# VHH binders against Rho GTPase-activating protein SYDE2 (SYDE2): the designs that were tried, part 7

Target 1, 120 residues: Rho GTPase-activating protein SYDE2 (SYDE2), of Homo sapiens (Human) (q5vt97r660to779)
Amino acid sequence: IDAFRHYSFSDQPKCSQYISGLMSVHFYGAEDLKPPRIDSKDVFCAIQVDSVNKARTALLTCRTTFLDMDHTFNIEIENAQHLKLVVFSWEPTPRKNRVCCHGTVVLPTLFRVTKTHQLA
Below, E stands for the ipSAE of ESMFold2; O stands for the ipSAE of OpenDDE; V2 stands for 0.75 times the mean of E and O plus 0.25 times the DockQ between their complexes.

## First folded at step 1 (VHH)

Design w1 (framework vhh_7w1s_2)
Fold by ESMFold2-Fast, scan of step 1:
Structure w1 (fold): chain B 120 residues (1-120), chain A 119 residues (1-119)
Amino acid sequence: as target 1 above (120 residues)
Amino acid sequence: QLQLVESGGGLVQAGGSMRLSCAASGFTFSYAMGWHRQAPGKQRELVAKITSGGTAYDDSVKGRFTISRDNTKNTVYLQMNSLKVEDTAVYYCAADYEFWSGYTEYDYWGQGTQVTVSS
């Protein structure tokens, strides 16, 4: 099931506040990747916000089902609710970019918003 | 769950026209949509696809078939003109998350609708 599909469901928290601004997302790696072949292949990591592709890494070589990295994405978001980190395998031809691993986060209300309101 | 239901198939004579419909329930159109077909004894092949970036067609149907969608009705159409006996196949509707995922692999498939073109 896709994160975008869940975004449309009415069982989402009624009073969720969406967030806007510059966001830094730190990605430390992935485990239990499921490559089409056992051997080495190229992968890349991507950030999606509400099902919109915002940023990606360069191609990385994955020798096993473990990807060890330390990467920060700096993205601008507007009224965002879901953030999804996805690892794709790259396939030469035809283009068959396969999802190897993903995680989805429902974005929380920012603490800074509460502090700013107190000072106003 | 996302469900795809095809309709509009049947028997038509060579040179005729037919319009297939694919009704999608349970999602909005943030997906790439495609029509595939499979003739007896042959592999399933992509016929046409539609994404936010445009449309693409197999060379065998280019100029004869047109894919379109109605987002209000959550329905995708395949308009088939100048039908040939070689177009006889079961036609399948498919949906894939439009992001970077596969050009030939789809997350969801319909049950198929038979199109038979007689000479």
Scores: ipSAE 0.005, ipTM 0.114, lowest interface PAE 10.3, mean pLDDT 64

Design w2 (framework vhh_7w1s_2)
Fold by ESMFold2-Fast, scan of step 1:
Structure w2 (fold): chain B 120 residues (1-120), chain A 119 residues (1-119)
Amino acid sequence: as target 1 above (120 residues)
Amino acid sequence: QLQLVESGGGLVQAGGSMRLSCAASGFTFDYYMGWHRQAPGKQRELVAKISSGDTAYDDSVKGRFTISRDNTKNTVYLQMNSLKVEDTAVYYCATELYDSSGYWPFDYWGQGTQVTVSS
C-alpha cells in the first residue's frame, strides 16, 4: 500500500455509502515493488471498483523496484464503495499475471452526484 | 454481476477453421481475458490471453490461433485455424478476479463450449 504515490480524497474511518458518477483517478507511481520474478520488466496498473476491473494502463517498464508514471483513469462508477489500484506483473507466456502491489480507497460519502471527482 | 458466455463451438474436420466468441456482461474495459481449454482426462490449460491489445499464446497454438477483442461489443474472440484432432477440448473464456482483500486471485470462468476436431 505504501508502494503507491497518490492522493486520496478519502479518510478512515468513514461511513460506507454508495456513490455514483464519473471519476478521474490520478496515479503518479509506485515504490517498493517486489515482483515475483526479479527479471520481470513489464507491469501494468489496473483500477478496480468493488472488486470489478474497470480500466488499466498499457504495459510499462518497471525500473527494478519502482514505477514512475503520470496516468489518469477516467471511469464511470455506479453504487460504488471502494476503489482499488493494483499493479500487475505481465507474464509474456500464457501464464497468469501476478499482483505486485495494491492500495484501496474508501469513497467519500459526500460525493453523490454524476460529476467528475478527482483522486489527486 | 459478471457473466461470460461462450459460443461458436461444434464439430469441424482437421485442417478446418472455427471462431469462438465470448460475450462479457457486467465487465466493460480492457483488462485481462483468456481462453483456456480442457481435453478429456487433462487439466485446464491457458492457450491464449489478451490485455489492452497485448497478446500471448501457448506454443501448441502459436501461429494457428489468434485472440482479439471488440470493445464496442464487449466480446473476446478466438480464431482457430489449421485445426488438429489434438485441439479437441472444451474451450472456456476467463478473467481474473480478486477477493475483497485483493491478495487472493481466482479465475472466473464461462460455462465452456465444446470443440471437436475429426480426422
Scores: ipSAE 0.006, ipTM 0.340, lowest interface PAE 9.3, mean pLDDT 69

Design w3 (framework vhh_7w1s_2)
Fold by ESMFold2-Fast, scan of step 1:
Structure w3 (fold): chain B 120 residues (1-120), chain A 118 residues (1-118)
Amino acid sequence: as target 1 above (120 residues)
Amino acid sequence: QLQLVESGGGLVQAGGSMRLSCAASGSIFSEYMGWHRQAPGKQRELVAKITSGSTAYDDSVKGRFTISRDNTKNTVYLQMNSLKVEDTAVYYCAADWEYGSGSYLDYWGQGTQVTVSS
């Protein structure tokens, strides 16, 4: 969640108590990533709906604490309440990948994320 | 739901080679894959994992096993060389195990038996 505090959101009035249909989530990047170990420079992003994995990116090289990307997740949602965007650090050892940061949006709020910073 | 089907197991002599295949069907969640194994009386262990362009191996198999993928066929392979009797185990294909923080799904195949005789 802290990695997303440099982003702004646009909000829309709530119209229903649940969301169903096709949703496009546009992800512009992340800052202040904190890899669990200093020798891990590879990350990937995933999106979850109600704690179920729906989509993920390819492995990306992180510039220390900055990830610059332009990716759209096109996901099918049925009576969904929660949407999570998670950044994982790739483990170079044979163990599960670790979470670097995450953000959560409670549905049925419509939102758009816009990157506010870049490496120059 | 994602279904994983392993094939290619069997009996092989020590020093031999074997290739396991894992076919994923009915899901878009096959992009993060790995191979686990469970020897008799032991816990299941991760031996190799793959993401597009990156691989990782357990020290016990590094230099002998190679994991690869064919995205056109939605298939992951484990090439096993210089097999040892201690490699005898049921080998399991898995997807999404890297998200195991308690809120994610892990998909497993039914397993394929590999027996290495001396």
Scores: ipSAE 0.012, ipTM 0.278, lowest interface PAE 9.0, mean pLDDT 67

Design w4 (framework vhh_7w1s_2)
Fold by ESMFold2-Fast, scan of step 1:
Structure w4 (fold): chain B 120 residues (1-120), chain A 118 residues (1-118)
Amino acid sequence: as target 1 above (120 residues)
Amino acid sequence: QLQLVESGGGLVQAGGSMRLSCAASGFTFSDYMGWHRQAPGKQRELVAKISSGSTAYDDSVKGRFTISRDNTKNTVYLQMNSLKVEDTAVYYCAKDEYDILTGYYDYWGQGTQVTVSS
């Protein structure tokens, strides 16, 4: 986003058809997670709207390839087009957090993670 | 890990065409992809970008260059038409992302040289 400002490109505004309002996004869990280190047990989940971080969970302990999650994000969105869920593994240094998986859904379709990608 | 690998550069005559490809491997949050270029002694500049289905171009290339994406191949293309000697540069594809803990990160390819001769 900052790159767009810095380089002074011309863009057209978003279409008025995009979705706005209070959105509740409920996550039940994630499967086939593979932390990059044997002893890495902590993960967290983040939710993004149009590539902007809106919320995240506290650190969660992942003891299997399945992450149990019963968390609801309540987020305010304006003219939103894309929603992404990202699972990070926690690293000893904060700047080294690694993506375990992510998925994207195009609004206003079904409010579920449509595709997931897994780090391996 | 995210890696970006450019290909398709080379030598071309003024008025000619060339297509650059950027193959991405790995994971990122943003669907932003950009093409930047850097001529010797100049600052790296953004020439074309694609994000959320929208494209934008620097005035110097508008109407001549087209950026496109093939999500199936995880590849971004830059179609360059009506090339000018001034388009001579190393071309880089780039991807940015934002994380609340780590801030903004830019991922860069290694670059591909485009030389336009008269």
Scores: ipSAE 0.000, ipTM 0.096, lowest interface PAE 13.8, mean pLDDT 66

Design w5 (framework vhh_7w1s_2)
Fold by ESMFold2-Fast, scan of step 1:
Structure w5 (fold): chain B 120 residues (1-120), chain A 119 residues (1-119)
Amino acid sequence: as target 1 above (120 residues)
Amino acid sequence: QLQLVESGGGLVQAGGSMRLSCAASGFTFEYAMGWHRQAPGKQRELVAKITSGDTAYDDSVKGRFTISRDNTKNTVYLQMNSLKVEDTAVYYCAAGYDYVWGSEEYDYWGQGTQVTVSS
C-alpha cells in the first residue's frame, strides 16, 4: 500500500545496518486510505521501531481517502534495523475493535543519521 | 522505551488534598493518558483521562479530582481534593494510543503508588 506522499519506497523490507541515536522523522501526508467505518474520519499515525511502538500523533481529520499532515516524530532508537509507519482509524468503542491498520510502510535504508542525537 | 513513573502518594487525612505526578520518559505528548486505581478486593477502574482535546472523569471523583498535563515536562498530574476513606487505593498512570474510555486500551503502565486516606 503506497499511502505516504513525498516518499518513494518499496512496501517490502530490505536489508539494513543497525542504527542507534536520536532520529527525527517527518511525515507530509498519506493517500489511498480506507477507514474501517465510512462515517469515521478520525485517524492517527504511529511509528514503530523493530515492531515496538515509539510514538503517535494526536487524532487527525482524514478527508475522504487523503490525510494532510505536517508532523515530526522525535524518537530514540538503539541498534534498530526497521522503521515502520502505521496509519490507524480511531474507533469509539472499548472492545478489541479499536483500530484498523490500512497504511504501513518500512524504511530500511532511507535513513540518514548524521549524528547520534538527530537526523540532519 | 516509554516508561511511566508515579510519585506523590502516601498517607492523608479524610478531607485533605494530595497531588500525584506521572513522569514519562520517551514521547508521551501524543498519547492518551489516564489515572487508574485499584482498591483492596475491588477491580481496577479508570478514574480520570486526558487526551489532546478533552478530559473525562468517573462519576465517583467528578468535581473532586482534576487531571492535567505539562507537555514541556512530559508529566501528567492528578489533583485530588476532598479525599474520602473510599479513595484509598493503589493509583496507576497509564498511556495508550486509543482515546477510548477503558483500562484495557492502555499499552503502557506505571508501577503504581499507594494512597491511603485515614478517617
Scores: ipSAE 0.005, ipTM 0.140, lowest interface PAE 10.8, mean pLDDT 66

Design w6 (framework vhh_7w1s_2)
Fold by ESMFold2-Fast, scan of step 1:
Structure w6 (fold): chain B 120 residues (1-120), chain A 120 residues (1-120)
Amino acid sequence: as target 1 above (120 residues)
Amino acid sequence: QLQLVESGGGLVQAGGSMRLSCAASGFTFSSYMGWHRQAPGKQRELVAKISSGGTAYDDSVKGRFTISRDNTKNTVYLQMNSLKVEDTAVYYCATEYVEWDSGTYEFDYWGQGTQVTVSS
């Protein structure tokens, strides 16, 4: 289960489509992960804001398709419009990481992800 | 400035054992380490990997090879037992240099390799 909680945001008309401030994103885990290979269980989670990588976890090993964790991202955002949580499967091939799943939310909403999407 | 130095390779008879070592300098071990090998005219292949969550092996070496690490000594090992002629290759140590800002990663640093020759 993923959860997103926004701290210090504004819904004023002049910035209603964009948000700035400190954001705390609490990640409880993921389920129904599909690594590219059965023998590759190393994954990591990343936070993207407006398609820019802001933070990531260390490598995590999934024994099954369920990832249990308790991780909080504390990031500072400026003029942000979209938040995306992405789970990558680490690959030994240079500059190749494959997306296992993702969740996307349009700011400034509080969001919970209980189901993930597959991207290629 | 980062350096990975493999050692322990050489000539060994089929059925024998050998332990390879990889010492890191200029950095502390990342959460991901791997041993790859490359036989002449073939592509480099992943043999064994170790992460914070566990180890994984290629089917061709499963049950014969064991990867381990000693973070205090900044060294990773590959214990090779029951060696076969087809294990003859240059063995490379590789690691991920973890950058806090990256949502993608790969084996960014490679050692020079150490030759392992298994004769009948």
Scores: ipSAE 0.000, ipTM 0.143, lowest interface PAE 12.2, mean pLDDT 64

## First folded at step 2 (VHH)

Design b6d (from b6 with S50D; framework vhh_brivekimig_d4; at its last look DockQ between E and O 0.07; V2 from the best seeds 0.00; counts 0 for: pae E 9.1 > 2, grease 25.4 > 24.2, placed apart)
Fold by OpenDDE, look of step 2:
Parts: C-alpha cells; structure tokens; sequence
Structure b6d (fold): chain B 120 residues (1-120), chain A 123 residues (1-123)
C-alpha cells in the first residue's frame, strides 16, 4: 500500500476489481508535505475516488511539513477502484491548487484484508 | 513557450561533486516551485528535490538527503542542484521541471526539459 508522498511519476495502481458501499475515512494527519507558499499557508485535504472529488476539509493552516488533522468523512462509493487523499494549497500564480502531498489506495485490495485500515 | 535547459552534468568518481544548473524562460520563474527529477538507466523517473518559489522551502528525496542541495536565483531565472558525495546510483539523466496540478484529477503535470543533463558516477 502506497503511503502519502509529495511527489510521484507513478501511474495509478492497476485494478480489475470494484467495490461499493459506505466508506468512512478519518484523517489523522499528513506527513512530508510540500509546504505551501509563505504568503498562502492555507491548505485543505480532498478525498478523490476514481479521480472524482468526493469530499474536502475546510482550510487548515500549514506551517510545517506535518499537518495534524482530525476529520472524518462518510463517502458512498459505487464500483470504485481507487481512493486518493490529497492535501492541496492554493497557488495564486498561476491560480491553481498545488499538491502538498498525496496517497493512493487500491480499494478492493484493502477491503479483502480487513474493513478497517490506517493510512499514514 | 516554457523552456528549461539543464547543464553541468558530466562524469565524476564516487564521492565527487557536481553542480547542475537549469536556465528557465518563457514563464515567471519566481512564481513557481521548481523540481529536479532524474531517470537512471533501466529505471523510471525519480523525484529528487523541490524548492519553493522564493526558496524558503526545500524538499529532498530520502536517497539524496544530506548530499544534494537545491537552490535558485530568481534574478537569473536559474535553478541549481549541488550534488555532493555522489554515488554510482546517482547516475542518471537529470531534468528540471515546473510542476502543475490538475484540480479535477489531482494529478501532476510537468513542464520539463526534453534534453536533461547526464550525470555519470563511476570509478
């Protein structure tokens, strides 16, 4: 299982299976962040399922490469393969979100093992 | 048009040092985080280091921490990578890159040089 990383050239893990149901995701924190600009310390975390934004946190202040979090999301998924957790910061130029860190999980693989997982 | 031109590569012995440069043009250099990435023979691309727009933040891959130093001179539109204590496993084609993120997919998009600069570490 791939942990949070701040940079990757890797493609999404291959998966031929799908999973459906109600998934609860709890954010404990993020490590090894690419920090936002000093003039823009606000970050937020997004949950993406198969490249679709499902949920996001409010703005959080990021001052270091570690972000403490305590957020829970209940997400209904259908025929899903990949869960991606992303920490974003706003870049005023070129006016885009920048990834501070991210992690990708192959959902069917995870849920074969157990219904409860912790991802750091 | 974004242009990134690397230089400074060469052949060095293990333990040696090199300083790579990347000349940037075609965009507001000082407004962007910049990265070094490398591709070793027979391996996929590997992230090496990031530096913030103003240079206040620097990040490194575990494999190069303590040995490599990324820096930039925004007045010269130039990115640098000081590589010390070089190892054979550092042998690679090195690229500088400007990173974009697609909001919808959360995926990376890169502007990088098509050429790179070759670093060969061998005894």
Amino acid sequence: as target 1 above (120 residues)
Amino acid sequence: EVQLVESGGGVVQPGGSLRLSCAASGFTFSSYWMSWVRQAPGKGPEWVSDISSGGDYTLYADSVKGRFTISRDNSKNTLYLQMNSLRPEDTALYYCAKEYVEVDSGTYTFDYSSQGTLVTVSS
Scores: ipSAE 0.023, ipTM 0.420, lowest interface PAE 4.4, mean pLDDT 81
Fold by ESMFold2, look of step 2:
Structure b6d (fold): chain B 120 residues (1-120), chain A 123 residues (1-123)
Amino acid sequence: as target 1 above (120 residues)
Amino acid sequence: EVQLVESGGGVVQPGGSLRLSCAASGFTFSSYWMSWVRQAPGKGPEWVSDISSGGDYTLYADSVKGRFTISRDNSKNTLYLQMNSLRPEDTALYYCAKEYVEVDSGTYTFDYSSQGTLVTVSS
């Protein structure tokens, strides 16, 4: 999967089509990130399926507006409609992480366009 | 009120093993991803490992991969960290944490315990 970009906070409409199987998602990086605060250098990326966390990365040092990574998420999905990738800033104090960017994909559309899903 | 109580820390020689436990209460343990975080003396917190709510997916920091194993028992509301081949740089206070995402903001939050369990790796 190609690098993910910052999207609007508007969510995609839910779809009546559902996807099940094993999925491999390769995340190369992100561009146009909101710059992290001076005292918050670390970020992580999480994968959510229908708003449920399925996987996340280790902490990564964030460059100003570009995040380099080469990570493959291997997840099992059942009756899923939406895949959401979110980059969070990790804050050791005050223990809350903030969204740096996110993107959402409607899964039936992704299968028709990317042909990069590895269903098993 | 979320309560997380760590135990199993101690002093161990390099190359030794320890198993940490985290007893959870005050929330539906089986609904949340859980994490181990550690803090070495004089340093900030460092993420160690995550486990999914059902236990099917695990993640590890590069520094511990292949040596540490996270697990959970949802019937006992308990999180575990098996630490093998311990090194002096693993010396830290170890905390378990509950994860959640705020629905509206998308904020991904870790709730840390205030107590932790101390692991000291020294000869």
Scores: ipSAE 0.011, ipTM 0.212, lowest interface PAE 9.1, mean pLDDT 66
ESMFold2 (binder alone), look of step 2: mean pLDDT 78; pTM 0.772

Design b6p (from b6 with E1Q V11M Q39R S50T L59S S75A R87K S113W S114G L118Q; framework vhh_7pa5_2; at its last look DockQ between E and O 0.19; V2 from the best seeds 0.00; counts 0 for: pae E 13.1 > 2, grease 26.3 > 24.2, placed apart)
Fold by OpenDDE, look of step 2:
Structure b6p (fold): chain B 120 residues (1-120), chain A 123 residues (1-123)
Amino acid sequence: as target 1 above (120 residues)
Amino acid sequence: QVQLVESGGGMVQPGGSLRLSCAASGFTFSSYWMSWVRRAPGKGPEWVSTISSGGDYTSYADSVKGRFTISRDNAKNTLYLQMNSLKPEDTALYYCAKEYVEVDSGTYTFDYWGQGTQVTVSS
């Protein structure tokens, strides 16, 4: 069985710089979620760096347009440009994800200012 | 380079047990959901089980529920599959797979697979 190809981000903000190192990401929550279908309340958050899925949370119950979170991820990055956070609604059958919300961050721009950031 | 190496397969009689292991390297194992997939003779790949990064969530195919248990040891970068009450229909090549989420398509897939370990259940 062959491995599947990696996803490629086609619509990302332009960036000419790269960053490497160990990055700690703490999630406090997500706002303005497109609610999942009534029959499926399970969601999870995926952390992607450029075109690579680096981590994701366990399934969480989504009850409103706001998702409270308290998750920390330590992610090793190499020559990275973009951090993308995506909240998916998980549907066990037929095992499909639906995007509830997403956000993209240009990493080199953030780390020009300071090593620690809090984003709304 | 990502590497997944399965082990623990073999031949057992119906009702027997096996414990599969998957040694992972080349990536931050503790950050990824992992799965077991199997391919039986003449059939396509079949999803068997999935475990979350921290192990807090597990899921199973209906065909193996109550019989198989997926677990992981992040300190050892190892994925496990305990298989009890094995049946002839469980005969397959079992793969360890690293999960990958495609954002735009919403497809649930895997970006890396091991070479597999053979499980044969026969009287």
Scores: ipSAE 0.016, ipTM 0.308, lowest interface PAE 7.8, mean pLDDT 80
Fold by ESMFold2, look of step 2:
Structure b6p (fold): chain B 120 residues (1-120), chain A 123 residues (1-123)
Amino acid sequence: as target 1 above (120 residues)
Amino acid sequence: QVQLVESGGGMVQPGGSLRLSCAASGFTFSSYWMSWVRRAPGKGPEWVSTISSGGDYTSYADSVKGRFTISRDNAKNTLYLQMNSLKPEDTALYYCAKEYVEVDSGTYTFDYWGQGTQVTVSS
């Protein structure tokens, strides 16, 4: 039986600026994943803005510690500061899902360069 | 727009059988795990069964194991529940549900479900 790990981001970087608008996020993939358990070979990705879920993908097959995908999220954001992408394993029974990896971007610093950037 | 339409309910005597169907549209059906949930009169919702996106994994509530069989046809975007050896306790409104996981709470949730189809088991 696998225990779901609740993650806190209270120690994430803080920024005084906020971003609003329609955002297109292109997710190329992830490396150094915590592999799905042997009885669950599917993963999904969720996008959080300031720790609120905004979107998720369908289940994707993951065979290694590397996930290669080409997926675009179109989300509306208002007064947002942090963007987080989380890859979860999908457990085959009603169980809490396990985090395979995650990355967080402070949005104002990303938009200072004024280009689309792969999130980490 | 995501739509789930249940059908196949009706009245049946104890020991009888019914086969429920759920027609799905507005999303890539073959990519999602699907569930059946039921609500008996005067009671809260009860999970019945879940099937994986490819159909290779199924799970059932203890109350229905050995009597109910979940299946899917991804070419027809349709979810099924074969219900055998029906009992009066199976009387409920049966819903087809699309699964989603709530990250902060760490629980399975359902983000879309249909109007339900009534199953009544009475002598």
Scores: ipSAE 0.000, ipTM 0.109, lowest interface PAE 13.1, mean pLDDT 65
ESMFold2 (binder alone), look of step 2: mean pLDDT 81; pTM 0.806

Design b6s (from b6, 13 letters changed; framework vhh_surovatamig_d1; at its last look DockQ between E and O 0.04; V2 from the best seeds 0.00; counts 0 for: pae E 11.4 > 2, placed apart)
Fold by ESMFold2, look of step 2:
Structure b6s (fold): chain B 120 residues (1-120), chain A 123 residues (1-123)
Amino acid sequence: as target 1 above (120 residues)
Amino acid sequence: EVQLVESGGGLVQPGGSLRLSCAASGFTFSSYWMSWVRQAPGKGLEWVATISSGGDYTDYVDSVKGRFTISRDNAKKSLYLQMNSLRAEDTAVYYCAKEYVEVDSGTYTFDYRGQGTLVTVSS
């Protein structure tokens, strides 16, 4: 016996709202980091748009369970849905940098405007 | 198969200049952030500089800021490091590296594969 699966086009699903423009992101800090086993560890912060790295900070020294900073990322985005802020530990050997924490923002939720197509 | 081939190292006097090159193959070069890392004799690897996939973001370790410039040419699949005002402490083997983010763990890794290129800064 012979069975074929068919996927036919009926209606194209509507896409989610996407955001384009210039964006400034103010990052004040992070909490609940893993404490260093010694006096400090080096970290950096990255910003990802739809899982693609767009910017990162220089290396920072972290001595506690929180990172207190005042940093602005200025990025250009195109047809984006997700903004992810990630704090990575920096390793001085070829070990992998590890995620210390992250947060994700769904961009259309922040920029819900019916007739505005530029962020300017 | 990922291949990274470094070149342009050599012996140079303090205050001199060198330009390092890295030829990449076996991956979509324009999709990845690239870095230079270095290893001085008897020391671990040190991150030196990073450039974003489009080339619009660069960053450097503090000890080389204002002296080194990272650049890339996506059409030629090449990464460069212009090194000016060289000092004895810049003596190291320099490697180019592909940055990789593991989706499940969210970790960044430096994937360095080449033999490196030796830079010796000596009187």
Scores: ipSAE 0.000, ipTM 0.181, lowest interface PAE 11.4, mean pLDDT 67
Fold by OpenDDE, look of step 2:
Structure b6s (fold): chain B 120 residues (1-120), chain A 123 residues (1-123)
Amino acid sequence: as target 1 above (120 residues)
Amino acid sequence: EVQLVESGGGLVQPGGSLRLSCAASGFTFSSYWMSWVRQAPGKGLEWVATISSGGDYTDYVDSVKGRFTISRDNAKKSLYLQMNSLRAEDTAVYYCAKEYVEVDSGTYTFDYRGQGTLVTVSS
């Protein structure tokens, strides 16, 4: 998978455990965004599980450093360790996505505590 | 169970038009980006067009830009591909595909696609 060549997964939190099942993810927002370089302020959020793209939002307008969101996705995961949320903006020239912000969650640690979590 | 059912394919002369439809069920259609992909005889699977969940963003493979238009009706859980100015090289089985995430222009990941509908462009 040629998934986002410009985005590296090399520096991930260490994890020795794995989880599987159906996971529901609800987005409330993203903070500390780096604005797009181009005039367009359209961004989208991608859900990645261990370097696999699982879902994405429609285009959202990035007006400030905080992006309001209200999106829910049901994602099937198998032997998973990391959940990444990445906000991208598309640049038509040189035709690539730019990372506006991102966050990583260690799934086994999160789900060890309770079945439902709200992350800041 | 996720289902995608394509329709609208057929035989058409060069320069002609076709409109493909895809009926989706078994998932929240309005929450996912959708694409059309195609497979020409003797060739691999090729991405053709994509549309965002709300329809506010579209993208196309270069060879169909200006000729094809992807659209969706979330109320009807339907995806469409209007194909104008058809060429012989557009001959392929066309599939409706449910996306994960756009990787790069022309490179996408999918978790489901339909059985396809054959489009044959020939004089």
Scores: ipSAE 0.016, ipTM 0.315, lowest interface PAE 5.6, mean pLDDT 80
ESMFold2 (binder alone), look of step 2: mean pLDDT 81; pTM 0.801

